# VH-VL binders against Chaperone protein TorD (torD), part 14

Target 1, 216 residues: Chaperone protein TorD (torD), of Ferrimonas balearica (e1svr5)
Amino acid sequence: MDEQEIREEVALAERRATLYWWFASMLCRELDSDQLNTLCSESGRVLLDALAEEPSLAPGCQKLRRALAGVQVLATPQLELAADYATAFLGDHLGSAPPYASVYVEPGGMMFQHPHQQMVQWLQQWQLAVSFDGNEPADHFAIMLDLMGNLVLKGVDSPEAQSAQSALLAEMLPPMRRWVTQCQRQPGFYAALAELLLAFVSLDQTLIEGEFSLAQ
Short names: E, the ipSAE of ESMFold2; O, the ipSAE of OpenDDE; V2, 0.75 times the mean of E and O plus 0.25 times the DockQ between their complexes.

## First folded at step 14 (VH-VL; framework fv_ixekizumab)

Design k1 (from j4 with light chain S32R N35K; at its last look DockQ between E and O 0.78; V2 from the best seeds 0.00; counts 0 for: pae E 3.6 > 2)
Fold by ESMFold2, look of step 14:
Structure k1 (fold): chain C 216 residues (1-216), chain A 121 residues (1-121), chain B 112 residues (1-112)
Amino acid sequence: as target 1 above (216 residues)
Amino acid sequence: QVQLVQSGAEVKKPGSSVKVSCKASGYTFTDYDIHWVRQAPGQGLEWMGVISAYSGRTYYNQRFKGRVTITADESTSTAYMELSSLRSEDTAVYYCARDRGYSYGPHFDYWGQGTLVTVSS
Amino acid sequence: DIVMTQTPLSLSVTPGQPASISCRSSQSLLYRDGKTYLHWYLQKPGQSPQLLIYKVSNRFSGVPDRFSGSGSGTDFTLKISRVEAEDVGVYYCMQGTHYPLTFGQGTKLEIK
């Protein structure tokens, strides 16, 4: 691999990690006013335009744009998003979609089950502190995404970190598919974000078997 | 309309095995879990085990010492419970039950009609 | 295994009068997520069990308002504000917090 190929590999890993961390930041708690302003600004538009160049991501990007447009015309956009987050992820009702892997793959749908235990082991193995607010179960999708971003960067020079990416994706995608389906029962910004996230992670699983999308 | 329809009654000899089926309809099969519960004549309810139809993950009541195997076939929306090394005390009505799941914990919102398994010489 | 103890084991009630069934667990049913997975079922004569109450106090769809559940920790109660003839059967509590899942021994409700 010549010097140009090495630079391209590192740049691709950095872009992948940045996207994983961006999704983690968008999901770990409700957007504050600064995050919402940034997403609605030119930089947010550029990001969504770039993502939409990939055909598998375009539908999610379109839905997210529509949800943002709907919120922007309201008197208190940040408060509306906070309500959407709470209804979608924090509610104790039939339509809620708690963003924890255990809920979707363990019988009974209880938190703190096998996926949580596996994540605790991985975080210890890779010597990563949880940078997520509160004492959440370790199998929160935002924490899994944050770990994935770290593994992507480490994977440039570590065969162990490269193989760990595949293992984490195999653990993350099955529960995430159910979670995204459940999110659609509470339509809005976060349902659109979840759909885009699933499309991105699914695409990245394909990337592990080849190069990242040429649209990126 | 949610329905769980079980296979018919069976008479078995000690030492043999039985496989009871539970056909689900009226919902997306892989969205819910299937539990198996038995009731000996004139007695209470005993939980046997569970399978997630989505993930295939199972948990068993260890009272059965590995004699129970629970499986699910998504293509036919059918769960199965196989109990091996049958004994006379295994004579019971066997129920399948659907678990609501999704942060509600294990509770059975719909039950099959029951399958009587009689074990006698 | 968690032992679930119901009292009384048999209850004879005049129609229109209240009834109360106790369920006690051998250890706390409070799970680390802050929820309590204690459920109530009714098995009417000749029928499969049916769900009445889930997670201590939530009535299942179609269950009459006269049924209510309460309790915490290890001590739980099912109340029927006015018993009707259709309420005859065996009532079971079940815990879903600890594997294996376990039922109480049942409370047979009869009409006087």
Scores: ipSAE 0.351, ipTM 0.734, lowest interface PAE 3.6, mean pLDDT 89
Fold by OpenDDE, look of step 14:
Structure k1 (fold): chain C 216 residues (1-216), chain A 121 residues (1-121), chain B 112 residues (1-112)
Amino acid sequence: as target 1 above (216 residues)
Amino acid sequence: QVQLVQSGAEVKKPGSSVKVSCKASGYTFTDYDIHWVRQAPGQGLEWMGVISAYSGRTYYNQRFKGRVTITADESTSTAYMELSSLRSEDTAVYYCARDRGYSYGPHFDYWGQGTLVTVSS
Amino acid sequence: DIVMTQTPLSLSVTPGQPASISCRSSQSLLYRDGKTYLHWYLQKPGQSPQLLIYKVSNRFSGVPDRFSGSGSGTDFTLKISRVEAEDVGVYYCMQGTHYPLTFGQGTKLEIK
């Protein structure tokens, strides 16, 4: 690779990682007022516009825009969104969508199963601390996304990290698909966010696989 | 409406195998796990195993020492339970049951009608 | 394996009177997620089991208000405020906290 190609690769990795962390930050807990304001600010709009340039992300971006517009007209948008977060991800009713991989791929639909153990191993392997509550399962999608972001950056000069990205995506995407479907049972900001996330991760997988194929 | 329809009664000899089917309808098959529970005559309920209709992953009751195999066919929305090396004590009604959902832990909201398996010489 | 112990194993109740069934687990049914997965089933004569209560105290859809569940840790109770003829059958508690899933022995409820 020439110097220009290297720079482009680094830039792409940085962009990818940033997006992974962006999604992770929105899923790890309810949005505070600052986060919501940022999301609704010009910078947020610019980000969504940029994402929408990708055809596979455009529908998700549109849904997210629509959902945000709906939240902004509320008297207490942050509180309402926080309630939505709790209902969607922390509730225990039929429509709840706990954001843990184990729930959607392991028999019984319970937390702290094989995907959790896998994540614990990967986090240890890559010397990444869980940036969330110690009681939180390691297969929380936010944690998985956080790991992915780190792997993306490491992957710039590490074939091992590149392989790890593929492995992580393979672990994350199947449960995420089911999770998104569950999220869609409660239309709103987080359902829209989940849809956009799935589209992004799916797109990223194709990119990674393509690069890997070229390297072989 | 949700229905689980099981295959008919079986009479088997000791040492043979039986495969019971459970056809699901009225819902998206891959959205729910299928469990198998048996009940010997006049006895209580015994959990045998579970399969994720989505991932195909299974858990088994180790009391069966590997004699149980649970499978699922998405194309036909059918789950199967095969029990090998049959013994007389395996004589029971075998039930398939649907796991209700993600937020409730393993428990069964719908049951098949049961399949009697008789093991006799 | 978690052993589930029901008491009594049988009871005869006059219609309109209350009934109570105890279920004890050999270890706590509190799971790592903070939830307790103890469920109750009723198997009416000649029928498949049917769900009554899930997660200790939640009535399944269509289950009459006369049924209630309570408990925590290792001790759980199913109560029927006013027993009716249609309540005849065998009641089972089941723990869904750990594999293998395990049932109580069953409690046979009969009408006097």
Scores: ipSAE 0.606, ipTM 0.853, lowest interface PAE 1.0, mean pLDDT 93
ESMFold2 (binder alone), look of step 14: mean pLDDT 92; pTM 0.948

Design k2 (from j4 with light chain D33Y N35K; at its last look DockQ between E and O 0.77; V2 from the best seeds 0.00; counts 0 for: pae E 9.7 > 2)
Fold by ESMFold2, look of step 14:
Structure k2 (fold): chain C 216 residues (1-216), chain A 121 residues (1-121), chain B 112 residues (1-112)
Amino acid sequence: as target 1 above (216 residues)
Amino acid sequence: QVQLVQSGAEVKKPGSSVKVSCKASGYTFTDYDIHWVRQAPGQGLEWMGVISAYSGRTYYNQRFKGRVTITADESTSTAYMELSSLRSEDTAVYYCARDRGYSYGPHFDYWGQGTLVTVSS
Amino acid sequence: DIVMTQTPLSLSVTPGQPASISCRSSQSLLYSYGKTYLHWYLQKPGQSPQLLIYKVSNRFSGVPDRFSGSGSGTDFTLKISRVEAEDVGVYYCMQGTHYPLTFGQGTKLEIK
């Protein structure tokens, strides 16, 4: 590969990994004041404008921008988002959508089953420490996204990490689609974030599948 | 209006199989799991297994040692439970029950009317 | 398997008096997010079971407020503050924390 082509491949992987880690950081806990301020600043606007250039991401970006504008008119925007996070992901009512793969593919929504065990194996294989407390199921979508970001970056010079990306997406997307559908029962910032995330991961899978198709 | 309507009573010989149906209505079928629970005459409740209508994954009570097969057909909103190698101890009322599969943990908010299966030689 | 043990197995109660049913699990029923998946069902004579209380203390829709649930860990209680004639039947606790899902043996409630 020539020097220009290598630089473009590395740059693309870095942008993909950064987005996976950005989504992971947005999802692993409620936004703190610094994250909210950054997202509401010009740099956040530039990020959402750039993402919206992709037609499949534009609807999610619009909803997220609308939700941000909505919280800025409230007395305590960060506290309102923390409440939205708790209601969306930590509640036990009809609209709650816990962000764990097992919940959406295992019968009865039982946790610590196959998706969790598979993630534990992958995290060990790739020598990654779980960034969450040790009582957290490993199939939390934020952990899966964090792993994906690492695999994207490692995939630049590791065929194994490149192949692992496809395997992880195949495990992540089916439960994520159900999770995002459940999130929409309670519109708000986190429902919009989940919609944008699904659109991003779906787009990334399509691009990776196109890459595999061309290799045949 | 949520309903789970089961197929009618059956009389079976030992060694045969029975397949009980559970037709769901009044909700989005793939949003809920379907469990099967049986009750021998005058006895308590025994959980048999579950299917996710969304993913098709199943879990079975090991007590049945592979004699139970649970399936679902989204196009007809119907779940099925097949119990093979029937014996007299399998005489029971068989219930289907729904559970909000991907949140709130397993609890059965609506039950079918029950299907009596009698195993008699 | 988690064994669910109910006591008493039978209750005979004068109408208007309280009743209490205990359910003990062989293992903790605490689940993710600090939730406990312990549920109570009533099976009236000749009927399918019906949900009364889910997740220890939440009354299902249409259940009178004379029914309440409490407990944590391995010990759980269903209380009926004032028993009425329509409350007759068999009460079951069930754990939803671990497969296989398991029920208590049942507590038959009768009116004296």
Scores: ipSAE 0.007, ipTM 0.570, lowest interface PAE 9.7, mean pLDDT 85
Fold by OpenDDE, look of step 14:
Structure k2 (fold): chain C 216 residues (1-216), chain A 121 residues (1-121), chain B 112 residues (1-112)
Amino acid sequence: as target 1 above (216 residues)
Amino acid sequence: QVQLVQSGAEVKKPGSSVKVSCKASGYTFTDYDIHWVRQAPGQGLEWMGVISAYSGRTYYNQRFKGRVTITADESTSTAYMELSSLRSEDTAVYYCARDRGYSYGPHFDYWGQGTLVTVSS
Amino acid sequence: DIVMTQTPLSLSVTPGQPASISCRSSQSLLYSYGKTYLHWYLQKPGQSPQLLIYKVSNRFSGVPDRFSGSGSGTDFTLKISRVEAEDVGVYYCMQGTHYPLTFGQGTKLEIK
């Protein structure tokens, strides 16, 4: 690779990682006022506009914009979103969508199953501490996304990290697809966010696979 | 309407294997897990195992010591339970049951009609 | 394995009278985030089991309101406020907190 190609690769990795962390930060807990303000700020709008330039992400971005617009007109937007977060991800009703991979791929929908164990191994392998509550399953999608972001950056000069990205996506996408479907039972910001996330991760997978194919 | 229709009664010799089928209808097959539960004559219910129709992953009751194999065929919306090395004690009615959902923990909202498996020499 | 113990194993009830079945687990059925997966089934004579109560106290669709479930930790109860002839059968509690899933011995309910 020439110098220009290297720069482009690094820039792409940084952008990808940033997006993974962006999604992770919005899913790990309810948004605080600062996060919501940032999301609704000019910088947030610019980010969504940039994402919307990608055809596969445009629909998700539009839905998220609409959802945000709906939240902003509320008297207490942050509290309403917090309630939505609790309802969507922490509830125990039929429409709840716990954001844990095990729930959607393991028999019985139980938590702390194989995907959790896999994540624990990967986090240890890559020397990444779980930045969440110690009691939180390691297969929380936010944790998986966080790991992915780190792997993306490491993958710039590590074939092992590149392979790990593929493995992680293979573990994350099947449960995420079902999770998103469940999220859609409760329309709103988080459903829109989940849809956009799935679109992004799916797109990223195609990019990774394409690069891998070219390397072979 | 949700239905689980199981295969007919079986008579088997000790040491042989039996494979019971459970055809699901009235819902998207891959959206729900299928459990297998058996009941010996005059006895209670015993959980055998479960399969995710989505991922194909399974869990088994270790009391069966690897004799149970559960599979699923999406194309036919059918789950299967195979029990090998049959013993007289395996004589029972075998039920398939659908797991209701993610947020409620494993539990069964719909059951098959049951399949009697008789093991006798 | 979690052992589920039901009491009584059989009861005979006059129609219109209440009934109560206890289910005790050998360990707490408290799952992650405060969830408890204890369920009740009824198997009527010659039929497959049917779901009555899920998650301790929630009646399944079509289940009459005379059925109620309660409990926490290791002690659970199924109550029938007014027993009817159609309630005859064997009742089973089941824990869904840990594999292997386990059932109680069953409680046979008969009408006097």
Scores: ipSAE 0.731, ipTM 0.890, lowest interface PAE 0.8, mean pLDDT 94
ESMFold2 (binder alone), look of step 14: mean pLDDT 91; pTM 0.945

Design k3 (from j4 with heavy chain S52N A53P G101D; at its last look DockQ between E and O 0.39; V2 from the best seeds 0.00; counts 0 for: pae E 6.5 > 2)
Fold by ESMFold2, look of step 14:
Structure k3 (fold): chain C 216 residues (1-216), chain A 121 residues (1-121), chain B 112 residues (1-112)
Amino acid sequence: as target 1 above (216 residues)
Amino acid sequence: QVQLVQSGAEVKKPGSSVKVSCKASGYTFTDYDIHWVRQAPGQGLEWMGVINPYSGRTYYNQRFKGRVTITADESTSTAYMELSSLRSEDTAVYYCARDRDYSYGPHFDYWGQGTLVTVSS
Amino acid sequence: DIVMTQTPLSLSVTPGQPASISCRSSQSLLYSDGNTYLHWYLQKPGQSPQLLIYKVSNRFSGVPDRFSGSGSGTDFTLKISRVEAEDVGVYYCMQGTHYPLTFGQGTKLEIK
């Protein structure tokens, strides 16, 4: 492999990991003041414009930008986003969409079952700390995305980490598709973010599968 | 539009097994749980178990002592219930039913037409 | 297992009159998430069961508003404000709060 191809592969892995970690930070808890300011700044606009260059990501980017514009004209934009986070992800009501894989793949939505246990094993294997407060299930999508970002970067030099990306996507995408559908019951910023996230992870899966298929 | 179509009636001898199919159409098969419920002639309803067709994970009513196995085949959008070591009290109509929303706990919005299984000597 | 007890087990009603069916559970059906997973089904003669009411009081799509559900904890009621001939069949309550899922014995409603 020549030096230019190696540099391009490293740069792609760094871009992918950065996006996985960005989505993880956006989902971990409601946006804080610094995150909101950054997203509303020129750098946030450049990020969304760059993502929208991919046709499959453009609809989600448009929805997210529209949702941001909608809250920015209100008296307390950060409080509106915190309320949207709570409505979308927190609580025990009909329209809530808890961001945990087990909710969508276990009969009855029972938590702390197989998806959680698998994540505990992977986090131990890859020496990653869980920093959520309290007794958070390890199958929170933000934790899965954080692990994916680590695997993407390690995969440049580790065939095991490269293979682990496919395994994690196989665990993450199926419940995520159901989660995003549920999120649309409560339209808003976080529903748009979830839609964009699914489009990104789905695109990343097809690119990974295409790269492996080309090697076949 | 949503339909659950079950396999036809069966007559079985004690000690044998039966496998009833439930073919789903009009929705994305893997997005909803499938439950199995039986009804002895002239009697009430008895829940047997559930599968999440997407993950393949199942829960069973322990009254059946491991005699029930529920499976799903995504490629044909079909769920199956197999009941082994049949005995006369297993004579019943067997229904499959779809769980309306996986986020609201189990309630069955669509049911199959039922499959009569008769166990006789 | 949660025992679901329906009263009465049979009911004969003059068309146009109200009907009321009681369902009692052996344990509370209120779950820690604040929801109560108590549902009602109707099985018309020769047919599969069909959903009428879910989570105590929510009418399923297409169910006439003459059907209503109420209750909390362990005590639940299905009411039909004006019985029609098409309402004949067996009514079942079901709980979804505790596995295994369990049904009441059924209440047969007939027109006299």
Scores: ipSAE 0.022, ipTM 0.567, lowest interface PAE 6.5, mean pLDDT 86
Fold by OpenDDE, look of step 14:
Structure k3 (fold): chain C 216 residues (1-216), chain A 121 residues (1-121), chain B 112 residues (1-112)
Amino acid sequence: as target 1 above (216 residues)
Amino acid sequence: QVQLVQSGAEVKKPGSSVKVSCKASGYTFTDYDIHWVRQAPGQGLEWMGVINPYSGRTYYNQRFKGRVTITADESTSTAYMELSSLRSEDTAVYYCARDRDYSYGPHFDYWGQGTLVTVSS
Amino acid sequence: DIVMTQTPLSLSVTPGQPASISCRSSQSLLYSDGNTYLHWYLQKPGQSPQLLIYKVSNRFSGVPDRFSGSGSGTDFTLKISRVEAEDVGVYYCMQGTHYPLTFGQGTKLEIK
């Protein structure tokens, strides 16, 4: 690779990682006022516009825009969105969508199963300590996304990290697809976010797989 | 409406195998786990195993010592339970049951009608 | 395996009177996710089991309000405030906290 190609690769990795962390930050907990304001600001608009330039992401971006517009007209947008977060991800009612991989791929829909154990191993392997609270399963999608972001950056000069990206996606995508379907049972901002996330991760998978194919 | 329809009664000899089917309808088959529970005559309920039709992953009751195999066919929305090395004590009504939802842990909202398996020489 | 112990194993109740069934687990049914997965089923004569209560105290859809569940840790109770003829059958508690899932022995409820 020439110097320009290297720079482009690094830039792409940084962009990818940033997006993974962006999604992770929105899923790890309810949005605070600052996060919501940022999302609705010009900066947020520019980000979504940029994402929408990708055809596979355009529908998700538009849906998210509409959802955000709906939130902004509320009297207390941040509180309403926080309630939506709690209902969607923390609730124990029929139709809730716990954001943990184990729930959707392991029999019984229970937490702290194989995906959690796998994540614990990967986090240790890559010396990443991501914890939202003492009892948070490691297969929370936000944690998985955070790990992915880190692996993307490391993957610039580490074939091992590149392989790890593929492995992580293989672990994350199947449950995420089911999770998104569950999220869609409650239309709104977080359903839209989940859909866009899935589209992004799916797109990213194709990129990663393509890179591997070229390396073979 | 949600329905689980199981295959008919079976009479088997000791040492043979039986495969019971459970056809699901009225919902998206891959969205819910399928459990198998048996009940010997006049006895209580015994959990055998579970499958996630989406991932294909299974858990088994180790008391069966590997004699149980649970599978799922998405194309036909059918779950299967195969029990090998049959013994007389395996004589029971075998039920398939649907796990209700991701949010409530393992519990069963819909049951098949049951399949009687008789093991006799 | 978690052993589930029901008491009594049988009871005969006059219609309109209350009934109570106890279910004890050999270990706590509190799962690491903070939930307690204890469920109750009723198997009416000649029928498949049917769900009554899930997660200790939640009535399944269509279940009359005369049924109630309570408990925590290792001790759980199913109560029927006013037993009716249609309540005849065998009641089972089941823990869904740990594999293998396990049932109580069953409690046979009959009408006097």
Scores: ipSAE 0.243, ipTM 0.733, lowest interface PAE 2.4, mean pLDDT 92
ESMFold2 (binder alone), look of step 14: mean pLDDT 93; pTM 0.951

